# Miniprotein binders against q56419, part 56

Target 1, 326 residues: q56419
Amino acid sequence: MEGRTLEEVQEEVFKRHGVLVPKKELEDLAKALEEAGLLLTEKVEARLKEEEEKLKRERPMRLAGLSYPEGEREARAFLEAFRASYPGEGEEARVLLMPHLEPSRVPEVYGAALAALEKTPPPERIYLVGVAHRPLKEKAAALPVPFQTPFGPALPDLPALQALDALLPFELFNTPLAFREEHSLELPLFFLKGRFPEARVLPLLVARRSPELGEALKVVLRDFPGLLVLAVDLSHVGPRFGDTPLTRTLAEEARRRDLGFLERLAEGEPEAALAFLGANPTRIDGVEVVASLLPLLRERKGKVLAHRLDLEAPTLSAVGAGTLVL

## First folded at step 4 (miniprotein)

Design v1_50
Fold by ESMFold2-Fast, scan of step 4:
Structure v1_50 (fold): chain B 326 residues (1-326), chain A 108 residues (1-108)
Amino acid sequence: as target 1 above (326 residues)
Amino acid sequence: GDLIERLEELAEEVIRYLKEHGEEDLARYIEELIKWIIEALKSGDTEEAILILTFLADYVAEVLHRLGAPEELVKKVFELIKEVAEALGMSPEQIEEIEREFREAIER
């Protein structure tokens, strides 16, 4: 009906059903449908405003009971099991790259992240940078509220967030609803809060490359030192992502691309890491995050602790995951 | 030798059934997955062989279920996969999960 004239609707009904519907009855129906559409739109808008208002107070758990246990005791045992999945000791991190895909798919990769956190002195704050899976009004956003976890609320670092906001050419707190359902923050935060329960958090999402974010963060980190965490997944291969079904060649290409990217980051050469991806940088969801944070990644040497390519048989697809310390 | 022979038997059973049901592209794809497992074994990469065997088993169970394959074929395919899995050192828990997937293929 949208964009169709009443005359066209009348002709269509006559052609299909052999009935000429009076114009007034079609007008009454169109008005009723339009009024119903307006009411539905008003209800949707009211619900969105209600959800946005709730997010001004706190960000509730969405994946508790699904991706991790709801209870603190069970959550602690879950975290310890993930640590046990990784046989290495880990390395101290000033910058940590870790995944945000379903933890049960790559427990050894999250275990490597936990091993690195064991070797890392407790930070006063964590700069947690994830990938926006929903549109943002600006290139990046933050939500300055407590994020609930089974280990208690992860409190926002309000002074550091305000300092960051003041340095940016856009409003940092611009899209609260984007944080309502965001696993790139929630899943890494579960592990980070479990290890560093007293650390405050700056929950940040990147939608598009923002060099101004990296420059501002470099300034803020001088006054508000903390752990920088990039919560990013690596290669996305297969029909689920618009490619052909997974083959040995595609898996080998994905692993080569992931490891080449991570190893160049480990050498303190983030521009070389981005260049290594060539014409297919969108195959790694962390590209926009790395491109935004260049000033924080240059000349920082480190180590790749783990890498796995997770295979999804139902979709004939795969997602790369890795843990890197800098 | 024996593991490769079991994987070749697995390939013949599944590929024959798929081709008889007009699924030549699926048959080709499964053949490629089995070749990947064989190549991993020849290179001594047991972890890769286990990873791809698990991927293959899940996919084959779903395909045989979708096509309404006879119970006897589903059971034979599982037994061939189980023999390879046991020889590769897969845990009883991992093998039980594969068995569950094949059981669901014949129940529904």
Scores: ipSAE 0.610, ipTM 0.858, lowest interface PAE 1.7, mean pLDDT 89
Fold by OpenDDE base, second read of step 5:
Structure v1_50 (fold): chain B 326 residues (1-326), chain A 108 residues (1-108)
Amino acid sequence: as target 1 above (326 residues)
Amino acid sequence: GDLIERLEELAEEVIRYLKEHGEEDLARYIEELIKWIIEALKSGDTEEAILILTFLADYVAEVLHRLGAPEELVKKVFELIKEVAEALGMSPEQIEEIEREFREAIER
């Protein structure tokens, strides 16, 4: 290691490739290379570059076997079960708002999303906009690599991503680590890939409101049409989020805010939806995403298909989830 | 326990300043980042904690600079981050990089 610490290498790999290689793996690699008489010369750089390149090449599943099945057959059965949990029919979506909460908590909400997708012609591409639960260097980011799913890789739409990047005042391809463990993309993508196996994907994260993103996407969508998906949760209330234990009053307020937000979105009034929340005291997760996508949500009428406020009993906390079609 | 307390203190200082300056959304974001670091620490994932902390440090330095935060606050925030970084076993070089970011935030 001519002058670089393992930490510096880890950081460089992280900065360049957006993957955190465990220090132990780097240590083992360094040791193996030392034992092989390979100075941290061109070959270590090449292997680091190869791991770096592999990490640049794909985003592996992180929640397979935990939140959803790893095997394709089991994954298909999982999709069918979730669809069956929603007794209603869907509507064609041009914009789909769906949750990113643990699927087992809100099966019928995901089922409603699947019902909508059944009525939706297969898109050429999906603009999947999630919530950054990790810091981003910029207001928004994209990861232009394949995302692994049980149904095969979700391939990026590179031309559309490049067109989007060119219209943004910041580098779109930033903070690749934020995508590594980001469930707000992985969980919705499971359902989307399962339904539309041939669709390309634009995996986007929003950390803070970016009006520029919505304006840029509006332009990009003209040349690169596709399904817009907002992968967002709703209210977060209770002790996990700094509140008292869930009470009837707190639950009613959370539901009121969730439904009031979704209903105004369904009327094509996203600014009214944001204004309705005010300071967002129940911590609706999707606020920054909606605020970023205002130009795409205006005047689009739709329907709320499902809503649930799901109690996490061990923490006496609750999270809202909804499915909206526009 | 001590690390969590320092992170909570960090949160309080930064969040208070942001709220006082009308940056409620940024305040919530910083709070979530700090919670994530705390969760990583509780789970024993020190590597994740270091990563998030490094990101937090850069982000906070930038935000405080942009808002024209008092030098005293910037220094206090840096010292808290440094204490956490040292306790997590971050290298002197990594800490120096954080220090540089905060210094640049003061000198800009």
Scores: ipSAE 0.015, ipTM 0.380, lowest interface PAE 8.1, mean pLDDT 86

Design v1_51
Fold by ESMFold2-Fast, scan of step 4:
Structure v1_51 (fold): chain B 326 residues (1-326), chain A 108 residues (1-108)
Amino acid sequence: as target 1 above (326 residues)
Amino acid sequence: GDLIERLEELAEEVIRYLKEHGEEDLARYIEELIKWIIEALKSGDTEEAILILTFLAQYVAEVLHRLGAPEELVKKVFELIKEVAEALGMSPEQIEEIEREFREAIER
């Protein structure tokens, strides 16, 4: 903890303004600022506790009216427009990798995911694994409440979530506030709920590599079969991500890394996919998710349905997005 | 032929202005983006050409606005971009989107 003595503050004011402030006035001001700071901290803590309490009941929509329409009819038309953006028929998925960036930026990629969902028998539950954009108390977390969507609430699969919690060496329901504003779950969920309105959901976030999560999920999926969805973005290149401005060479490198990663996953070789990225430096959103879920991805062959590099002109940057069926 | 000529005209207008204002690095970068579009066209990748043209349009709008470029130059540059977009077969809706994004970038 750092602090300055009142004598140091008094001397600094005198040096800058040529005014000697009585020590008692500085003490009174310091006390008032301390009390105001404590009160503000108490109010912030109370607000956070209130918000956390609300999340015990439900997770409201945050991006309705921004990333997708609020009304059910408009939301349905919006979803069908994305499906129309992809000319293919898709493939049946046991595991689906799809993006979580703004859907309007990569409509064909989301359309490919929808095409795969059309070929997939309706699952009893969806294991939706996103990326934590806020710190978690543990390597992974879940929120066992209804998630609101324009198609009605996506209900949690409580028995499956409890089975998962029991197998993990940490408390699964550890950071409710991390779910308050989490687009890596909300945006894929919009599409998943639109296609599978009766499916229950396990909303999961990964912050750091958790092999124990993958091992536990393998056990839970045997007893509670369902669709596994990895909601991850691919390469992040450009100044926004610590690189140089986007060039043709950087874009080609990003696409090569993305496709090399996805194709190795499609061959059922997730360790090779991770090793490929280790040899080819990149900032792929899904690395921690794939590394956590290795037991679920091995020996499972599939197909890359779509890939796009979305270009952000204001930041001279780009983000890769893809749809992979396993 | 004509499409590449329009791209070269676009390059000339923007690069001349940037160099006149001591922005040699920005001029070089925009030249590289235009070369990227031309290479995509020569390889028959119209989708890539459209993608990079859209990226270029947004960036050029921001750069010209940041430097306080004359309104007439901004208008001429947008008209050249629109001509290239039309020649690439972009729909009226896609061109309206470029215009919206160009305007939004200028207001940043």
Scores: ipSAE 0.618, ipTM 0.851, lowest interface PAE 1.7, mean pLDDT 88
Fold by OpenDDE base, second read of step 5:
Structure v1_51 (fold): chain B 326 residues (1-326), chain A 108 residues (1-108)
Amino acid sequence: as target 1 above (326 residues)
Amino acid sequence: GDLIERLEELAEEVIRYLKEHGEEDLARYIEELIKWIIEALKSGDTEEAILILTFLAQYVAEVLHRLGAPEELVKKVFELIKEVAEALGMSPEQIEEIEREFREAIER
């Protein structure tokens, strides 16, 4: 490496491509490139360009065989088991807030989402709004390609996506590499595609609050009606997130913030929900998504179906998850 | 009583500007933040009030900057926030942090 650190290469790749490449991958690549006498940056850029070109055609499964079964038969059994984990009945959803956390951590929360979907007439399209855990070039982005699932490809609604793009002050179809490994879309999409195999999908990511997105979607939804899904997690507390190990007090605060947020959303008061969080000291994941979708959440009353604060014992950290129907 | 009045004045100045510039959603959000601060104060939860006020300060500074608000308005809003912060017993260091955020918003 002629004078550049792995961190500098990571930063350069991030700046150019909006992707944070894991240090371990860079280390492995650096080793291979040292043996080949090649520059790390050029090889990484070439690989990312190849991945970007693939994402122009389809988004492959990344978590199949890890977070959910790859095979359709096993995937259906997985859905049934998750539904069975929630003992309650659902309600019809026009808006569904559901988690994107690892399904095995919060099965009953996903089960509650499935219960709601059972009471929901099959939509023509699903607006799936996830959280960008990677930087985007713009405040929000979409990937207008098929997303692979065990139930077949989730096909994009191109007309609706184009209508949305036309109403935004920025290019909607930006940062395709941010979608490559984004679990906030892949995990909820498994459940959604399993329940609604014929629905088209608008896979959207929010990195920063975009009031423009909510206003544009409000217009698009008139001509292109569908189910709105917010794929968001709630509080993130403990050492993984910069806190002390989980205590009773910290857990109670996380639950208070989560439930207070969800309850205000259930009352159709999304601004009050955001205000209730203030500086968001427990790091509720879905804040930027909710802030972007205010016009679609106002005056919609609903119900909190499930909530869990799930302990990750090895790190003494916890993540909140909830299911809300509006 | 005086704190609530200052918060209401802050709300009026910011909300008016936002509405005049077509930012009705931002105006509603700021209104709800201020209501929540007032509720926290009424309940005696000064810690929560400080937390939300700090967030409000950051958010307002950013919004006013993005909208290209006049320096006079930004300064007035900062002074109102500072008065509330001082009355809440925020430390000089905490107030300086708020001041830094407003300064950065004016200089960017």
Scores: ipSAE 0.020, ipTM 0.303, lowest interface PAE 6.6, mean pLDDT 86

Design v1_52
Fold by ESMFold2-Fast, scan of step 4:
Structure v1_52 (fold): chain B 326 residues (1-326), chain A 108 residues (1-108)
Amino acid sequence: as target 1 above (326 residues)
Amino acid sequence: GDLIERLEELAEEVIRYLKEHGEEDLARYIEELIKWIIEALKSGDTEEAILILTFLAEWVAEVLHRLGAPEELVKKVFELIKEVAEALGMSPEQIEEIEREFREAIER
């Protein structure tokens, strides 16, 4: 440990493996390593390698018992309750935009998504596009393994994933560890697997705008047709997200930006939707996903089924959520 | 107890009115904010609820005016907002400001 700071070790691990290890975990490891006479980076690298090897076989549930029930029977009742929270009928979707925030906060928005899925013929595969909450080595990534759910494993569409990988200028399977804890895939997948138990999945994460991903997906979808799902949250405002406490002006701006964004997407005008947001001051996290998928969203008309700006009163913060069918 | 009961009843009336006139998102947001205010009234931990009440007063006044809500409903909302502000421990100056903002919002 002599001559090395924990911050240098954390940065080195992040640069080499794209994983941010908590400083307290590094401090605890440093004590053990000093006793064992080993370097901290070697020990951390060994642990990351072990986790990465596990992810080559399957992606386990991380939010079972927290965001959704672990047991299949309880999970089914949970889904039924969410569907019941939305009084409307859905519409058939070829493209579905749905949220990935905690479902219990916006049950009617997830209910609207379930209503749309009820009207949608069972797809052979689902292209599930979420937002990377951890750095990726490339602009986008996928993990080609079974994702565990209370309804059984969601199986990867390996032929479609391989076809996609072959068309991209970067390696698609580039950051397995980014998928270890990723709610933007896990939470929508719970609902999608519950509704379409036989569908294969392409679990995709977008970190930065990738026009090449959208172009490649347009080609792959012709040979491997399926349901495209954009799992994105809308505005993020308030102290929890680095803003001042929620004001009426900020809340109205957030709601206006959410609805204006969704309505422009519903008109088949994704470039206009992005332009409407401008600098994205309310931090809609779907911007990079929409910007990457422009070729799949242009000229597709649809309908906003639900929208909610969910207030987290203890933090005076809010997150926007919506369901859009195209 | 009485104030909380009246707040719950009026909140339900306002929320119903808003939903009937296409303001579903605002109705849900107001429902959440009212629950926060009720909790603050019960616990006595009021600082954040005071901020929330100021936002609610302006939003509700503006929307009810825009939707052409019955004068009786607007009057009930105005009177209850003032009572809730007093119960939260707002100063006379702060209450006067809420009253002014509410009156301005319902003026065209």
Scores: ipSAE 0.000, ipTM 0.219, lowest interface PAE 16.2, mean pLDDT 84

Design v1_53
Fold by OpenDDE base, second read of step 5:
Structure v1_53 (fold): chain B 326 residues (1-326), chain A 108 residues (1-108)
Amino acid sequence: as target 1 above (326 residues)
Amino acid sequence: GDLIERLEELAEEVIRYLKEHGEEDLARYIEELIKWIIEALKSGDTEESILILTFLAEFVAEVLHRLGAPEELVKKVFELIKEVAEALGMSPEQIEEIEREFREAIER
């Protein structure tokens, strides 16, 4: 706290967290902190603040060199290899459901997404809706900054984002730190930017079902047309997710739920897809996203292009991934 | 090992409470967050763990407050968050910040 007044800290906490901490509690805290080794906290806070301030300007790559190549040339070769892993042809997408799982686990599913994108005219903008694996202050959030990719920055569509924010009952531009490490946006964005380098992006996260988001997006899409992308995984089963080790029965149930979900979406019946899952005992990741986007998914017919239940052998767990075009 | 086990047990209790109150989606979300904390604890990535824990604390506090959760459950969650924070090597200041955020979320 060397340079800030308690009032400044209080105001900052209020601005960040919407909480007014009593000055006396801050004083007692400050005193306790001074005694107990201020250095690590100040460093972490300073670093978090620095990261937050950075996220006001851009979202850097976090998975470059890990999940995908950092270099553009290598990244293009990566895209070609993934496309080659899917032997089929795609269809034109107005809505694309694709995974956000580690690409190496489900290459043909990403390949199917690329095949669909080949048949899709270049959109002016992409509404990229991911899953928040970190808490959000609101049901959904957006980060209105450039996202770095090996193909250059994915630039935000600020006018469309502002139009969306104006229609929501909550502040859309919340929880920037949730985007810092969020792979549900970064991984699909690699493929999308690689295919559509000139498209603007609306990077959206859903933490909880927001019917308001779907209704607002339906209005925004009239004035700001674009490709809607649902970056979601499917079933999560096995010990990593609280189940017994993967068995034939558990795998069959996961596949049944995944395919039953995707097929009902492909028929333009998103409510039936959600109802089919019930309590979602196999933990389909994309439920809150689909529940938020019901107005955009209704009556849209399409096709399931790919599905895989991928075994993680070290944990005897499996994750479902699929590609759907609407 | 003991901390992870306690975290898993409390997670199950919170998840059960949420499901009993019709917040199944929220329960699943908290379950995923807890898994992330456990993974972060196992990996030794303290920075990521701190971030996740801070967000989790605020989120769980808000949810428990909104649902009118029993004070005992709130206290258990608070104490466990504190223990996790300590295990992550968070400074007393950071722990107190998490505690503050947690308390403030409960008092909203």
Scores: ipSAE 0.000, ipTM 0.253, lowest interface PAE 11.7, mean pLDDT 83
Fold by ESMFold2-Fast, scan of step 4:
Structure v1_53 (fold): chain B 326 residues (1-326), chain A 108 residues (1-108)
Amino acid sequence: as target 1 above (326 residues)
Amino acid sequence: GDLIERLEELAEEVIRYLKEHGEEDLARYIEELIKWIIEALKSGDTEESILILTFLAEFVAEVLHRLGAPEELVKKVFELIKEVAEALGMSPEQIEEIEREFREAIER
C-alpha cells in the first residue's frame, strides 16, 4: 500500500461508515495483510510443488462423480447410454474430432463419437490432443504418466512420447500442473478408454499454434501408428465469452461457423477451414489445434456425424460441439 | 395455432409486467426469445422448438423469481410452457425439470 492509497482508504471508510481510522492502524493492517499475502503465496507455492511431484507418478480423476460415474459398472452403463443417444451409425476414423465440454449437455455428439469408435479398429495408441485451459510454458505440452479412469489407468506410450520429445525444439514434458485439472483431456479419455481399454495414450495439450508439433507428429505417427483425436469445442458465444446475450442471430452465426469449419475439414482442406473463420469471431477453440496439425489433416476426407449448439440459460450463452471423422 | 396464440397473449402479459417494473431491456430480450420459439413452432422444427423452449423457460423462471412476481403470473407462465412442452413430446422428466425452476420462483 502507498501513502496515497492509505489516505484514499481512510476517506472511503469515513464517507461510508462515519469512522476515521488512524493512519497507524491502517499501516499496521496493510503490513499484516501484506505479510499474510506473502505467507499465503509461500503456502500456495509449496502446495503447487507438492502437486507437481504427485503428477510425476499419475494423473488422478478430477471429474469422477461429477461428469461421469466413479464405479466401473456404472461408468460402462453411462457410456452405453451416450452411444444409445445417437441413432446413426459411425464411420471408421483415422482422425476423430470430438468435444470436451460437459458430456450431459450434448449426449448425442458424444454418442456419434462412440459410434465412430465402434467402426474403428482398436488402435495400439491414441494421440489425444486437447486445448490448454491454463498457461503452458511452451506452445504445447504432454504428461507422460498413467491417467486414471473408471475403466482402469490409461497408460502413456512412453516410446512414442520420447520420440516426439526428441523431434521438438522445446521440452515436451513442460508444465505438469496444466494437466492437474484439464477437462479437454479427461472427458474424451473417459470415452476413449471405455472403447479401447488396451490402447496407450499420448496426452497432448496445445496452447497456441505449433507447426513444429504437427511436423513432429507426422514423423512419429509413421513409426508409431495410432488414432489421432482432436478434443475441441466449437463456437463460444454470449456474455460468458464477451458477447451480448444469446439471440437467434448469434446462435445462427455460431452454427454457420461451426458447420462451415467442420465441412471444410471433412473435405480435407484444413487451411480453407481456418480461412473460412477469419478472425474467429465466435471463438472456436479448435483453431489452434487444427493450425498446429495441418500436415495430419490435409487431403483426409471424412464426414461430420453430429453437431449441436448447447444453450446455457444461466449465462445466456452457448457452446458448439461436433463429431467429425477423417 | 391455439398454443401459438396463447403464447403471444402470455408474452404480452409478461412483457407488460417487466415494463411496469422498469425492466425495458429485459422485456425486449424476452420478446426476442418468444419470437424465436414462435417461429420454430410455426416451421415445425421440433428439435429447435424444444431447445429454445427449455432455454426460455429456465430464463423466464429466474427473471420472475428475481422480480418477486405474483404467484398467479408464475403459475400461468408454467402451465402454458408445460402445454407447449407436452405438445412437442417432451418427456415427463424434462417437464419436471421445468416445473422445478418455476417452483423455485414461487418459493422466494
Scores: ipSAE 0.554, ipTM 0.845, lowest interface PAE 2.0, mean pLDDT 89

Design v1_54
Fold by ESMFold2-Fast, scan of step 4:
Parts: C-alpha cells; sequence; structure tokens
Structure v1_54 (fold): chain B 326 residues (1-326), chain A 108 residues (1-108)
C-alpha cells in the first residue's frame, strides 16, 4: 500500500462504498500485499537469472514476424524490396552509419545502406555498434554469443572480442540481459547478415561516452580489420520524447540538425558534428556512439546517401534516420 | 484552386466536429497542420506535401475513429485525402496505406 496509511485506506473505502473495514483486516491485507510483492520480486529475479543463463549460449530473435520475416525465403524477398526502394547507387564503406528505427517506417534509408553494402567487399568481421536502450553496468558492453537471424546465426568474433576486452579498463561482457531485447543491434544485423552471411560480428552497445572504447577499437581494428557500423537514429522530436507537438518549425529544425550533423561527419570532422548539435546532445541517440568512436571517424571523408524524417501521427512526434558512408 | 477550397471547407467541418466533442486543443493543432499542407501545395513542394498529407491523414483517421465519428464524415475525409494524394502523384502503394487507416474507422 505505497504512500497510504491504514487509516487513510479505511476512510477511502468508507467514503466510496459506505463500508467501514476493520483496521485488523486492512493490516492483514497490507501485509499480504507486501508478502506477495516480495514473492513476485523473487520470481522476477529467478526468471532473469534463467534468461541470463540462456544468453550465455545464444541470443534469439525477438523481432522476427514483427519487424522482419522469420523465414529465410521471405526475409530475402523483404531485403530485396528495401534495396529496390532506393533508386541510387551505393558507395564503398569502411564505416557505415545506418538507422535502427523500425525499417518499414524509412525503407529508402535502409535501401541506401543496402546499396552501400553491395559496393563494399565482404568483411571478415563487422563491428556493430548500437545504442543501449537499457542500463549497462559499464559505459559499454558486448555479448560474445551467436545472434540468431532468418539467414542463420551471426557468429561472434571471439578472438577480436577478447582482444578488445583485454584493452578496456572495464569488463566488456558486463550486462548480458541488456542484449535480450535490443533493436539497435537486431534490426541492423538483419540487413548486415543478409548481405554478408559469412562475416563474424562484434555486437557492441554504448550507454555513455567511452573514449577508451574508441581507442581500444582503433588498436583491435589494426589486428582484426573489418567493417565498422554505427547503428544510430537521429533527431527525436515531439511529446514522445518530452518535447512539444510536432510543428513545421520543429520538423525543419530537426532536418537541419540531422543533415548538419551527417554532413560534418562526411567531412571527417566528428568533433564539429558534435559541436553543431549545440547544448542538446541527447536529441540524437548516436551522440554517445560518435563521441566514443572519435579516433575512428576523424579524417574519414564520405557521403550522405539518404535522410528522412519519420512522422508519427499517434504521438505527434518524429524521428530522423540517415545513411552515411565513410 | 478548387482542391484547396474543398480542403478548407472539409477542414472547417472536421474542426467543428472536434470542438463539439471536447477536442479544442487538437482542433487547433489540426488546423495548423492543414495550413502547413496548403502552403506546401501552393509552393509546389511535392515531397513536403506528401509527408504532411500522410501525417495529417493518419492523425485525422485515428481521432475520428477514437471519437466514433459518423461513417459519412470519415468517407468524405478519406475521399478528399485520396484525391489530394492522386494529384500529388503518390504511388498506389502509398494511397492503399492511407486507405487501410480509414478502412479501420469505417468498418468499426
Amino acid sequence: as target 1 above (326 residues)
Amino acid sequence: GDLIERLEELAEEVIRYLKEHGEEDLARYIEELIKWIIEALKSGDTEESILILTFLAELVAEVLHRLGAPEELVKKVFELIKEVAEALGMSPEQIEEIEREFREAIER
């Protein structure tokens, strides 16, 4: 009975229902509710431990049948449809920035990413860096297990992950449960595995700025070369994100902010890109990823292939998405 | 033009309906969105017009459905939105997506 005394509960019941509940019965009810809450907490803890143990073996699909087809044939056709939605040609990528927003909302942006992957030689491994949507024990984390996809499991690059872990001042494999439901990795991985079925992966999550991650990755990439993928969404505007309802002015501001950010990254100026966002770094979820990976982004010139602002009528909100090759 | 005039007339009907059902803030917001689409249409900005039309269509369909609006009003709104979409050269796939949103309100 959080925030209530037994006397207040007794008064409320009498006023609403005209019944005076004896204090002893209310005391017994409050105790039963508290005991039930403790039992529920124990059951939740037991289930979380069980799920954590399962994650030591593999990471199952969570969005199959929802955001992408479960079957390999249907998944392949789905991928081809996304590529067809983008009329342009790609550019070879050493670094790819792509969204993790629901693909059906911005098909041409994912199509642009697929176009870039078509021009990119198959990498031996992919460094897939997403955004943690759940708390991590450290600033960043990785999960060294196979990630299931409709195209088969994306296998972890264990030697590269171990090399990375050895260079970091914190335990890299620190929050397995954060990976149980993480669309910033699962959605880009669907497209990456479809294009590069033989590539191993380093599934990485960033929760807060970790310059030590960028420095360590620079060393590991020298010994274990691969494709670096930043799976980030851009501007978040509207009530869903604690702002006012979407207006023309806010939409124009969001588009200008997104494009200015991406264009500066394409110029090889990631510090300028971060500075361009001004005093509101939380507006773009990729800020912490870019800030962590500065050593890998400096002096790399490239091209913005696509940008869209997805408008969500039910929430009067919008989310920006883009594809950038470096 | 005729299309913009009809859009303004139907907008008045929808806004009046929303105000009569206690949605005064939402009515003002939708009025601003209608001004935005009209400005985009007058400027010939096809991409902007499609974006705002799709947003407005989804919002209006959801609100009219939630309020249990008469089938006649829902159909009038859909038919005008479809006509604007066709005038803008929207794909049959995009138009079918808008139709799906309004079909839920009609078939409730």
Scores: ipSAE 0.012, ipTM 0.563, lowest interface PAE 7.4, mean pLDDT 86

